# VHH binders against q9y6x5: the designs that were tried, part 287

Target 1, 379 residues: q9y6x5
Amino acid sequence: LPPKLLLVSFDGFRADYLKNYEFPHLQNFIKEGVLVEHVKNVFITKTFPNHYSIVTGLYEESHGIVANSMYDAVTKKHFSDSNDKDPFWWNEAVPIWVTNQLQENRSSAAAMWPGTDVPIHDTISSYFMNYNSSVSFEERLNNITMWLNNSNPPVTFATLYWEEPDASGHKYGPEDKENMSRVLKKIDDLIGDLVQRLKMLGLWENLNVIITSDHGMTQCSQDRLINLDSCIDHSYYTLIDLSPVAAILPKINRTEVYNKLKNCSPHMNVYLKEDIPNRFYYQHNDRIQPIILVADEGWTIVLNESSQKLGDHGYDNSLPSMHPFLAAHGPAFHKGYKHSTINIVDIYPMMCHILGLKPHPNNGTFGHTKCLLVDQWCI

## First folded at step 13 (VHH)

Design V25 (framework vhh_8dlx_2)
Fold by ESMFold2-Fast, scan of step 13:
Structure V25 (fold): chain B 379 residues (1-379), chain A 125 residues (1-125)
Amino acid sequence: as target 1 above (379 residues)
Amino acid sequence: EVQLVESGGGVVQPGRSLRLSCAASGFTFDDYAMHWVRQAPGKGLEWIGNIYESGSKFYNPSLKSLVTISRDDSTNTLYLQMNSLRAEDTAIYYCARGETVWMRSGEYQTKFDYWGKGTLVTVSS
């Protein structure tokens, strides 16, 4: 009876890949649905922060997942993708699957979306898979569709996460047309498999499906390295996160560390926490370190070592190379509509509207997405 | 079965050049990244560099000016060219097949699933 939504993320799917490569299955999906050409993500343009912003509608300073590597000075805890299951890190916000389960007698299902294998405010997704990169897209899809079709109370919100094209974007760089063409064709085939599976199970016509991503990808090079060790000795600071946004915890006076770093390279900006640009919305959280370094697009910060990254992300969120897209299909969405740009935080209140949920306070603006929806006025 | 066989080691005088070879068999060589790793007497493993299936090469920065890695996919052979050899380059040199796993953090880890038995290079007069 209630509306259903499947949210799918292909990690690191840069928006302009849609213009440079052929996607016959995705194009068929869009033809009978909607396309948002650019989604302006939150800073920093990293996987965990942006995936959590999609499902909370909050800037990183507000939801607390401020990087893929974090340090909390009060608790002395360190966060990384190897220990991401401590609820402490995720409890500063309420993600949509928790809202879905608590406001209505409904279930949620998750195939590896960041945070879904963690109890948040004592609530874990009703059905979930523990994160394991070795699990195939097909197995994730099989579990999600089984849960969408055979659950009581009914699964009304489901998520599906896939690591590509991010892994290949890092390995080959987004300008490697031969390798990226192969990877992106495989993703398009997976989209075809998804649509076919939903049609075979009788879910397709009554299910709202959103396909999106958390960030883009930019070309890096061995010729564009910033060697942090050439400017400051490691004895003066603890490194919390390295590249392309370095998080610096001083072991001596903060001003002294800042003065050693401020002229280190013409290809990065050095900010005291209170001087971080307001447009980033990246300042008001204890997990944001006293000094951050922000590398220019395509530059990699290193410690007297080479980097194997031919592509990276995390850069300024104003850069088009950092932007993903959003495509959607289903009874809530118009057919054949194209929209220019939304903010990634706008996705959450739109999804709450589709599911009939009251959103928690958030940084999104429902008006930005209303033109996508059949039950709204587009003005 | 997968086999990696290094050759070309031996005693060499300081300042000279040496080329090591690694013959691979039992798998589709051109689908895999290949690595060179060395171990000096009484020391740990030191990564020298790798070459991806695409031909992209990455080196240990301390060794970058001294070594060149190449591959010949038609003969399933990996090469390490070393120039200006020093006494400190005395080590057992290993050929390894490694999968680079890219984590969601954008960090990466190399998992070595097969190693050769190694070839000894002794730099002495």
Scores: ipSAE 0.446, ipTM 0.727, lowest interface PAE 2.2, mean pLDDT 92

Design V26 (framework vhh_8dlx_2)
Fold by ESMFold2-Fast, scan of step 13:
Parts: C-alpha cells; structure tokens; sequence
Structure V26 (fold): chain B 379 residues (1-379), chain A 125 residues (1-125)
C-alpha cells in the first residue's frame, strides 16, 4: 500500500497539559505509538506562522508568514485572518501538500489547515474545505476520512485543524483548572472519535497519524498590561501587529520612534530589526517591520484599552509554556517510544521521508526525528 | 422571547452611588457573558464592562475605579454598581447579551445579539 499520513492540529495545546490532566484516549494512542514531550516552535509563537512552519520546515523569515497580521511595504498589501486568501502571502515557500501533488501525481486533502484553501504556486490541495470556524470537528473528520478512502489518484497526505484548546485558553487562561479540564476532556473525546472512525473504516492499521499543535499558552492578567499610548503618540507610527509582539512601522525617522519606545516599560524589549536576537531567526524578510516590541511572558501590549485575554501566546519560543507536543501512531512509527524534544521545523523532513517525497531545502534536521521511525537506525 | 429588563435608574446627586439591575429571561443565563453599555446624550455607545459565565470581569479602563459588575445566576440577574457619580455619567444604561469570540489569530470580537430597552441615569443637583 502507498504510505499515507494524516496530520492533525489542536490549536494551542500546551505540552504540559499532558502532565496536569487525564487524557485516556490520547494515552492509548501514545501507548501504541510515539510521544515527543516538547516541540520547540518558531518565533513568533503564533497560529499562522507555526502552522506554515510545520508543513514547510522553514523559519518564519524564510516562509514569509511572519505573523497573524502583516504588512508588505512594497505592495501595500495587508494580511489578516479575514483576508488570508491572497496567494502573495503564501508563495515564499512550498508546503508539503503541494510537493505531494507535484512529485508523484498524488492527491492531498485538507480540513481547515491554514493555507490549504489558497492556491500556492498555482496548486491548491486536491480536496479542501474553505475555512469556516462554525464547521464541526465531526464534519471535518467525515470529509477527511471519505477523501482518504475514496480518492483517485489516492490521497496520501491529509490535514485536519481544530481551533481548541486555543480559544478557551485565551478566554479562561491555562491556570483555570476547572474550565480547562472540561475543554481538554472534550478534546480527548474528539481524539477517541478520530481513532474509532479510522478503525471503523479500515484505515487505522495502514495510516500514519500525527497529532500535534502550533504553540502553547501562558497566563495573562489585567494587572500585566503595557499601554503603548503612554510610550508614543499614534501620529508617529503605523501599528501592524500589537501583542505580545508589536510590529511598528515608523511615520517619522526610525531612530526617533525607537528612542521614544526603548525605555518605556521594564516588561517589554524594543528591537530595531537588525538587532533582533539571531536565535529567533526573525529578521530576514520584508514583512518584518523596522521596529519590533517583544513583551515578557504573561504581559499584554494594549492601546489604552482593556484586554480580555486571560491566556495568550506569541512570546519567546524558549519558554516551555509556548511549546506544544507531538504524538504519532502508524506503520512508520515505533510503539511505546518517548522522545524529549524536537524543533517544529523538523516535522516537515520527517513527513517527507514517511511519504517518500524529496523535501525542498528547509531548516529541519531529519536526524532529530529518526529515532521515532521503524526504518531508521537510532544509535 | 429573550428579554433583558434594566431597572434602578433615576435622578441622583453628584458623588452618590447607584446600583442598576438587569433581569434576564427566555434563555439559560449562566451560559452567557453579560455586558453593560451606556450612551450619553448626543454621544455614541460606550462599553462599560462585562462578566463571563465563569465570573471573570473586564472593564473599560476609564471606568474601572468607578464601577463593579456582578451577577446572580440563581436569579438570572446582572448588576452594575456605580460609585462617585459625576454629571458626565448621565446616560441611558443598557444590559446586553454578548459573546466574545476568539478567532485563529488570537484576536477577539464581541457580538451583541440582545439588548434591553435601557434605564436612564441623570446625575444632577
């Protein structure tokens, strides 16, 4: 049988939730598969950037989705969740579903993964759903399993995206154990539904399944706000992105804007683009603005407004609170193996190996994931 | 059949306190976030604050020191406690049911689906 892979993302699933809550269905999945306890994501630790890094193996500065809100000064285009369908934003990289369709005349299927409802390099996922948050997990799962079972040419790569526990993490904060327990139990039940559906359809034994996430979540508070209006007047800059990483486009001299911001709050670092720490790999792209503000963990940047965010992400990718996990099961994977840490960019070359695809140049290292795979020597 | 009925308004002296109530019916009150919004004469709507079903409270920063929002789920009642009333607090005060929706970007927006008719608060001597 040709190798098949289903990649599932539960947005905002912080790695240490696995240690603090009960996940009977996920633990059964892991018992017969593999677990990576921490995945070190890319900076900034946001949804669109990290979902695209998973499927391209590239840092944000290389794949071009550098934030959830972006501005390109050359073309005067703006990117947001509500206008994300312009191929311009996505075409600085080749995601795995495009490679899958072009190298071996294979099909791809997608239920809501960021970018899959956009033609990238004139190639759109063979089967896809236009993004709509109101579509249930069950409907997404029904479409994906139908396409995996009934496609010609065969669907060999499929993706499934779900917005929780990110939405609830923002609303309640990760320290609200009562509400997060309820939310995470529902997620575990959805994982149980996924496994049962695949077993019912005869797909389970021959399908490789990866369950992962793009980032974690940290606790925020109305007592930890940075009011940018106390630092600088709106007439001096255009705000491209706000919190917890603010992207500042100066309307006056860049040095003057920098000087107004640099000592405004002890809970925020201010960087000229060329001074952004090298370890972030967040510098070499025109969509990264001339001045970047980075809030300390748990601090929210605001414009003289309250924030209803009791949880947030986007912070420094060295923070364990920002890390997701990766679990996988299937014929390519060992059974009952636990690994400590990989980089999120390492997922792409691993997936290419499983599918027999030649990866595009990328920032991942196949050696970091080889111990998860049955066909590799791990010593 | 969803009904929101505000009460407790009237004429009050500057510097005094006032508590407004909102009686909710026709829906499962403890499943929804509730908001207070006001409109001063000749001005637009000003959001005062909200309280989630979880009990978490959020306020307009300009008003946080002057108001307290609370709810009693056993009686389906929302409250707004106002202290140190000023002439500029003269407004029609609305109770509203709203959902704060988080989108994939981590940003949020509040959608109001039901409003009361409002209660007038006049702060004057």
Amino acid sequence: as target 1 above (379 residues)
Amino acid sequence: EVQLVESGGGVVQPGRSLRLSCAASGFTFDDYAMHWVRQAPGKGLEWIGNIYESGSKFYNPSLKSLVTISRDDSTNTLYLQMNSLRAEDTAIYYCARGETVWIRSGEYQTKFDYWGKGTLVTVSS
Scores: ipSAE 0.569, ipTM 0.821, lowest interface PAE 1.6, mean pLDDT 93

Design V27 (framework vhh_8dlx_2)
Fold by ESMFold2-Fast, scan of step 13:
Structure V27 (fold): chain B 379 residues (1-379), chain A 125 residues (1-125)
Amino acid sequence: as target 1 above (379 residues)
Amino acid sequence: EVQLVESGGGVVQPGRSLRLSCAASGFTFDDYAMHWVRQAPGKGLEWIGNIYESGSKFYNPSLKSLVTISRDDSTNTLYLQMNSLRAEDTAIYYCARGETVWFRSGEYQTKFDYWGKGTLVTVSS
């Protein structure tokens, strides 16, 4: 029987939450599995980019999902959370579920992971749910486990996505211990339900399960706003993305727009595309706009308005507040092993190894995840 | 049957203070975010601010130094305290119930489902 893998994402699960809150179910999962304490994600530290990096092993400039809001100047197409179904946006990379179906003639299943309800290179997950935030975690779990047990060809790769704690992190901010405690306790209970369901169905002992996230969360404030309307008139540019990384498409000379922005606030950096720091790997794609503004941690860019974001992400990927964790359990993984840090792009080649797939060229390093795996030497 | 009833409006002299109230009924008040919105004669709606069920407060930056929003969940009442009133503050003031929906992109949208009929504030000089 081929190896099986379930990849679970809790959106916006900051790594530091594990130290500041109690997770009895997650801790029991880790006791019999592995924990990576910090996962260094890709820039920009947002949902669509990082979810696609997990399943492709590529930086955003290489896989083409460079933000949650994008504009392509050649085709004049717009990408957003409500307009994400055009394969054009996703076709610059091959995600693992496509490789799984094409190399081994196996099935893939998906409960709402970003991109899984889109045909990519003319291939869509064998079983999938169209994105709908109103569908419960239990319904997503029921569908995934049904497909894992009742499929031909067999489902060997499955994904499960949940929107929390990201939504609550934005609403309350990560420093609201009272409200975040309630939210994180509920997530821990969902992890308990997941494990119990897999045990009940006889899947637990033979299934590899990865629980991870795309990014963290940092505290924002109404006292930390950058008002773009104080710097530049809206007639001089088209705004493609706003905060905390603003994507600016000039309507006049690029240098003139840059000069109006560069001294606007001490709490943001203004980059011409060519001057974006190399360490971000955020330059070599036409979807990256001519001018990028990067706010300092905890600062929100606004257009002469209030912001109701008490938490946000998208900031510099070197910030620990932007980092998620990774926990895993199953026959491929050691028991009781803790690892400090991996890069989010390293998850893809590790998953390919577990499934016996040949990875497409990628930015991950298999050696970084080697110590997690029972069939590898880690010294 | 959700009802929002504003009170406390009237004629007030420039430079003075005024407190508006909004009495809510027909729903669990402490589960909802509440907003204040105003409309000056011949102009569009201007959002003043809101207060979440958690007590977090957000204000229009143009009005932040002039207003304070508060709530009393024991009496199902929303308040707007206005200080240093000027002629341009003359408007109908509305109480509204709003739900903020957070998308997986991290963006949000407020949907207003119920409004009061408004209370008129006239600042005369």
Scores: ipSAE 0.666, ipTM 0.840, lowest interface PAE 1.1, mean pLDDT 93

Design V28 (framework vhh_8dlx_2)
Fold by ESMFold2-Fast, scan of step 13:
Formats: sequence, structure tokens, C-alpha cells
Structure V28 (fold): chain B 379 residues (1-379), chain A 125 residues (1-125)
Amino acid sequence: as target 1 above (379 residues)
Amino acid sequence: EVQLVESGGGVVQPGRSLRLSCAASGFTFDDYAMHWVRQAPGKGLEWIGNIYESGSKFYNPSLKSLVTISRDDSTNTLYLQMNSLRAEDTAIYYCARGETVWYRSGEYQTKFDYWGKGTLVTVSS
């Protein structure tokens, strides 16, 4: 039997939720597995970029999914949540499910993970569900477990994506304890359902399961808005992405646009592309626009309108509020081990090791995850 | 059968205040976000603001200082308090039930599924 791995993402699950709320099912999972308390994600701290970094081990500038809204000046193509199916956007990297299918006689299965319903380098996940937010967690789980048990060649890598607690984090804000408690309890119950289903099907003892997320969430306010329209007229630029990282494509001289923006608000930093801090690894891609605006934590950039976001993400990846966690259980992992921090790009080479795959060149460091694994010595 | 019935409109002099009501029936009112939207003669729809089931309130920035939205879940009633009325506030005022959809991108969109018939407010001497 080849090793098997199920990778589960709960979108927008901030790491410190684990300390501020009760998760009996997740704590039982961790008790017999491992917990990484903080995962340092890639910049920008957004859904599509970080989900693709998890499965490629690459910074956004390298894998090409640099934002949730993108424009490619060479091809004149636009990317968005409703227009994400063109393989052009995904072809700058090779995700793990493609590698899994091409290196050995193995299959991959996917329930809604970003990119899994797109052919990438002419390879699509062997079993997949087209993205549809209306499909229940239970239906996604039923399909994944069916494919794990009833596939030839065998499914060795499976992914499962769920939109919460991100949607509720945006709506209520992470500091709304009453509403967030209800949402997070429901997520913990889904984790309980996941474990119970795997046990009932005889999968639990021989399956490696990773539960993680792409980013956290920070509290926003209607009192912390940056009105971009007060800085610069719309005739001067095309807006590619708005908040909290604005992507600006100048219609006039770049220096003139930069000068109109650079001192407009004390609560955002304005960068020419070449001046973006090296620590972000967010410069070397044509999809990164000539001017980038980065709002301070909890500040929202708007166009003469209110924002209904009481929570948001996309901010500086050094902020603990932007960090998710990683929990794992299975034959590859130690039992009852806690680790402080890894980089989100480190997940990919760890998963390749567990599956016996040769990783494509990547930005992760296998040494950072060694202490999680039973077949490795950590120093 | 879902019904939204606006009331409280009429002719009012500039500078005065007016409170509009919307009586909701046929659904669990306290589970839904409620909106006020207006349409001035010969113009498009203008969103005034909303109130979530949680009590969080959001306003059109151009109107924020002039209006207050509130709800009474015990009577299934939505309110719009308008102060310092101007001639340009002359419009049909609609109560609407809205569902806010949050996308994976963190973007959101409000979809209106039920509307009242509207109440006319005329600001004139």
C-alpha cells in the first residue's frame, strides 16, 4: 500500500483562535498527532496565493498567483474569483497533485481546493469537484472518502477545502466572540465528523491527515478607512486590486501617480515595484503591478464607499493575526508533539517526502518540518 | 408569503425630520439583513444603508450624517430616521431584504431577493 495523505483547509482560521475558543474534536486530533502553532504564510496573505503556495512550496512571485485579482499586461488577461479557470494563470508552477499523478501509477482527488478544477500543464486532478460554494462539507467529505477507498490507480493525495471561518471572519470580525464562538464550534464539529467518517471506513490508522489554513484575520472598522479617491483621480490609473493591498496600473507617467499617492495617508505604504521590501518575496513577476499600496493592519482601502468588512486579511505576513496553524495525524507524524513555527512554503516538501515524491524546485526547507516526522531526526 | 410594507412617507418641508417604517412578515425577520434603497425621479437606485441581524450598521458615506437605521425584532419592523431633509431627498424609499454573499476572495456582494412597493417622500414647501 503506498502512503496516503489528505490535506484539509479551513479558510481564514487564525492561529490564536485555538487559544481563545474551545475545540474538543481538534484537541483530540492534536493529542495523538502534531501541532504547529503558527504558520508564516506568504505575502500577500490572501486565499488564492496562499493555497497555491501550500501545494507548490513557492513564493507568489514564483508560482504566479500573486493576488485574488490579477492583470497580466503582456496578454491583457484578467483573473478573479469568478474568472479563475484559464490554465494560463496556474502554469507557472507544478502543484503536488500533478507531480503525484506523473511520477508513479497514482491518482489524486480534490474537493474544491483552489486550482484543482483547472488543467495545469495539461494535467487535472484524477477525481475532482468543480468549485461550487453551495456544496456541503459532508458532500465534499463523502466524495473524498469514496475516492480514497474506491480508486484504481489508488488515490494517494486528496485535498478538501472549506470556506469558513473566513466568510464569518469578514462579516463579524474576529473580535466578535459571540458569533465567532458559534462559527468555530461548527467547524470543530465538522472536524469531528471528518475523523468519525475516516474511522468508520477503516481509513484512519493508515491515512496521513493535515488540517491547516491559508491565513488569519484581523479586526477592521468603519473608522479605519483610506479613501483612495481623496488621493488621486480615476483618470490617472487602472485599479487591478483594492484592499488591503492595492495594485495600481498607471495610465500616465508612473512617477506622477506615485507622487500623488506617496503621502496621502499615514496608514498605508506606497511602493514602486522595485522598492517593495525584499522580505515579502513579491517583486519578480509581470502580474505584480508597477505601484503597490499596503494598508496598515486593520485599515481598509475604499473608493468613496463604505466597507462592510469587519474583518480582513492580505496584510503584512509578519503579523501574527495573519498566521494560520497546522495540525496533523497519521503514521508519518509524531504523537503529542508541538512545534512553534514553520513557513507555509515548507508544507510542500514535507508532503512530497511523506508521499515519496521528488519535489520540483521550491522555496521550502525540509529541515524546518523534520521534528514533526517519525522517520526523521531533528536537532 | 414574504411581504415588506413601507410607511411614513409624505410631503415634508426642507430642514425637517421624518421616520420611515417597514413592516416585515412571512419570514424570520431576525435572521436577515435589511436595507433601505431610494430612487429619485428620473434617477437610478441609490443604496442608503443596511443593518445586519447582528445589529451592525453600514451607510452610504454621502448620507451617513443624515440618516440612522434601526430595527425592532420584537415587532418585525425596520426604521429609517432622516434628518435635515433637502429637496434632493425627494424619492421613493424602498425596504429590501438582502443576502450578503462572501466569496473566497474576501469580496462580497449583496443580492436583494424581496422588495417593498416603496413609500414616496416629497421634500417641498
Scores: ipSAE 0.699, ipTM 0.852, lowest interface PAE 1.1, mean pLDDT 93

Design V29 (framework vhh_8dlx_2)
Fold by ESMFold2-Fast, scan of step 13:
Structure V29 (fold): chain B 379 residues (1-379), chain A 125 residues (1-125)
Amino acid sequence: as target 1 above (379 residues)
Amino acid sequence: EVQLVESGGGVVQPGRSLRLSCAASGFTFDDYAMHWVRQAPGKGLEWIGNIYESGSKFYNPSLKSLVTISRDDSTNTLYLQMNSLRAEDTAIYYCARGETVWHRSGEYQTKFDYWGKGTLVTVSS
């Protein structure tokens, strides 16, 4: 029977939550599996970009989902959470579920992973749920396990996405120990439910399971705001994305807009597109705007309006607060092994190896994940 | 039956202070964020600020130095303290219950599902 993989994401699960809170169910999962303590995500450290990087192994400039809000100057199209189903935005890369269905006679299943309810290169996940935040974790789990057990051709790749702890991280901030402990305990209980369900259905011993996340979370404050209206008038530009990375489309000369913004705040870096640091790998795509503003950690960019975000992400990907973790269990993985750091783009070639798929060209390095795998040499 | 009842309005002289109250009933008050919104004669709605169930407070930047929002969960009461009142503060003041929904895009929206009938504040000589 072909190898099977379930990829689970808990949105906004900052890596150091593992050190500051107790996770008995996740700890039992890790005890007989592997833990990567930090995953260095791609810039910008936002949900859609990083979820797509996990399943393509590409930097955002290469896969084309460069933000959660985007504008394409050539086609005049706009992307947001409310209209994310246009294949145009997703077609610059081939995600692993498409490769799984096309290279092998196998099925894929998805419970709300970003992109799985969109036909990409004319291929949509064999089984999927349209995104709806009101659908419970239990309903998502029930569908995924049903599809893993009852499909022909067999489901060999399945994804499961959950919005917490991101929503609560934004609302309360990651330093709110009382509220975050309650939220994280609930997530640990959901992990327990997942493991129990897989055991009861006879899937646990032969299924590879990866639990990861797209980014972390940092504390914000009403005392750390950058008001763009204090430095530049609305008539000078169109705002494509806001905070903590603002995407600016000038309506006048680009240099004039840049000069008005470059000294607006000591807590924000202002870049012309060609001056964006190479280490971000965030430059070579038409969806990246002519001027990009990058706020310092914990600072929020606003337009003469209040921000209710007590936590946020999207910041510099070198910041440990922006890093998630990766835990995995199954026949492909060692037992009781801890690894310090991998890049989020490294997950894709590792998953391709586990499934026996030929990866599309990507920015990941298979060597970075070799020590996690039983069939690989680790020096 | 959800009810929000504002009180404490009336005629007040410029430069004085006034505290408005909102009595909530028919729901678990300490589970919800509460908002103050006002409407001056012939103008649109102006958001004043809110207070989350956790006690975190957010204000309209134009009003932040002039108002303070607080809540007493033991009595299901929301308060708006206003200082240095001016003629331009003449408005009907509404208490509203709001739910903030967080999208996976990192953006959010607040939906107001219940409003009080308002209390009139007139700032006049």
Scores: ipSAE 0.377, ipTM 0.684, lowest interface PAE 2.4, mean pLDDT 92

Design V3 (framework vhh_8dlx_2)
Fold by ESMFold2-Fast, scan of step 13:
Structure V3 (fold): chain B 379 residues (1-379), chain A 125 residues (1-125)
Amino acid sequence: as target 1 above (379 residues)
Amino acid sequence: EVQLVESGGGVVQPGRSLRLSCAASGFTFDDYAMHWVRQAPGKGLEWIGNIYESGSKFYNPSLKSLVTISRDDSTNTLYLQMNSLRAEDTAIYYCARTETVWLRSGEYQTKFDYWGKGTLVTVSS
């Protein structure tokens, strides 16, 4: 029987929520599985980039999803949350479900993971749901479990995406314990529902399940705003992405735009593309704009307006507040093992190993995750 | 039938304070974010601020020191407290209900779905 894997993402699940709130269902899952306390994500610490890094094992400059809002100067195309179905944006990498399907006797299933409703290299997930935020977790779970049990060729790789706690993290901020406690309890209940559904359908014993996230969340405030209009006039540039990483396309000489921005606020760093720190792995792609602005943690870049974001992400990936966790359970994983840190790009080669797939060249290191796996020696 | 009814407007002398009220009916008030917006004669709409169902408040930066928004969910009433009124604050003041949608990108969209008819505030001697 081929090994099976279900990859679940709760968007915006900051790692230290596990220390500050009660998760009885998740803790039961971890007790008989593994926990990675921190996953160091890729820069920028945003939804689309990090979800694609999980399934490709690549930095953003290599897989091409470099932000949630992008512009390609060569083709003049724009990418956004509402216009993400053009294969052009996704074709710079091969995600794991595509590789899985190109092998004989294997299918993939997807409940709304970013990219799964797009044909990538002429291959779309065998079973998928078009993205629709109004569809309940229960309906997504019902479809995934039906496809895991009733498909030919068998579904061996399945994904499930849920928008919380990201939406509530933005609305309330991660320091709002009353509201975040309610949101996180609901997520824990969904994890309980997931485990119970898999048990009832006879899937639990033979299925590998990974529960992870793409990024964390940090507290923002109306007292921590950077007004970009105070730095530079709108006529000098086109804004591709705003906050907390602004992507600036100059309409005049790049050096002139840079000089207007470079000392405008003590709470942001201004980089010419070639000066972006090497540790970000965020330079070698045409979709990265000529100038980027990186706000300090908790600061929001605005255009002469207020921001209603009490929480945000996208900040420096070295910040612990930006880190998610990873928990896993199943025949491939040890029981009761805790690991400190992996890189988000390490998830891909681990998943390829579990599924018996040959990974495409990637930025992950299999050695970082081998201690999680029962069939590996950890020295 | 959703209704928003503003009250408390009128003629006010410069330097005084004024509190506007908005009475809401026909929906579950404590499920919605509420906004104040004004329009001065011959000018466009100017957003003043809003208050979420959670009580979180956001203000136009240029007006933050001059106004306070509050709500009373037990009486389905939204309030705008204005201090140190100036002639330039002469406007029609609107109460509005919104739906805020949070996208996967972390961006938000505010949809103004219902408006009151407005209450006129005239600041003059």
Scores: ipSAE 0.607, ipTM 0.798, lowest interface PAE 1.4, mean pLDDT 93

Design V30 (framework vhh_8dlx_2)
Fold by ESMFold2-Fast, scan of step 13:
Structure V30 (fold): chain B 379 residues (1-379), chain A 125 residues (1-125)
Amino acid sequence: as target 1 above (379 residues)
Amino acid sequence: EVQLVESGGGVVQPGRSLRLSCAASGFTFDDYAMHWVRQAPGKGLEWIGNIYESGSKFYNPSLKSLVTISRDDSTNTLYLQMNSLRAEDTAIYYCARGETVWKRSGEYQTKFDYWGKGTLVTVSS
């Protein structure tokens, strides 16, 4: 039978939550599988960019989803969480579900992973749910497991996305132990439900399951605000994205806008596009704006307003607070193995290997994930 | 039925302090964020601030040094303490219940589902 893989994302699950809270169901999953303690995500450390990097193995400048809010100067198109359905935004890469459907006579299934309800290169996931935040985890799980058991051609790649703990991380901040404890316990219960459902359907022993996330979360404060209006007038630029990475499209000369911003705050770095640090791999795409502002960890950029964000992400991808984890179980994975760190772009070539797919050119390194896999020599 | 009833308004002299109250009924007060919003004569609505069920407080930056929001969950009461009142603070003050929706982008929006009728504060000599 062809190998099968279910990829699960809990949005905003910071790696060190595993050390600071109890996860009995997740720990049982890990005991008979593998744990990668830190996954180094791509810059910027945001939801849409990192979810697309997981399934393409590409840096944001290469796959084209460079932020949660984007503008294309040539086409005059805008991207946002309420306007994400135009294939134009997604067509700069080939995600794994498209490769899965095109290389073999196989199906893909998706419960709300970003991009799966969009035709990409004229190919949409064989089975999918249109994004709707009101749909319960249980309904998403019911559909995924039904499709995994009742499909022809067989579903060999399935994805499942859940918005927590990101929403609560933003609302309460990661240092609110009482509220985060309640939220994370609920997530652990959902993991328990997932495992139980797969066992009851006879899928558990033959299905590869990856549980991961796109980014972490850091504590923000009303005492750590950068008011952009104190430095530059609205007439000088168009704001494409605000915080913690601001994307600035100048309405006047770029150098004049840069000079007004460069000394705005000691807690923000201001970059002309060509001066963005090479280590970010965030430069070679037309959707990256001429000036980028990068706030220091825990600082929020505002326009003469308060921010209700007590937690946020999008910061420098070298920060441990921005890192998620990866746990996996199944016939492809060792049992009881712990690994320290991989890059988020390494997940794609590992998944291609598990599914027997030829990966598209990508920025991941298969060698980084070898120690997780039973069919590989760990050196 | 959800009810929000503001009280404590009236005529006050400039430079004085005033505390407004909002009595909530018909729902589990402890589970909701509560907001204060004002409207000056002939002007639009101005958000003053809110307090989450967790106790976290957020204020309009223009008003942060002049107001304090608090809640007493044992009495289902929301408070707005105002200090150093100015003529420009003359307005109808509304208590509102707001659901904050957090999108997967990390952006948020507040949906106000219930409002009180308001209490008038007039700051004059």
Scores: ipSAE 0.713, ipTM 0.852, lowest interface PAE 1.1, mean pLDDT 93

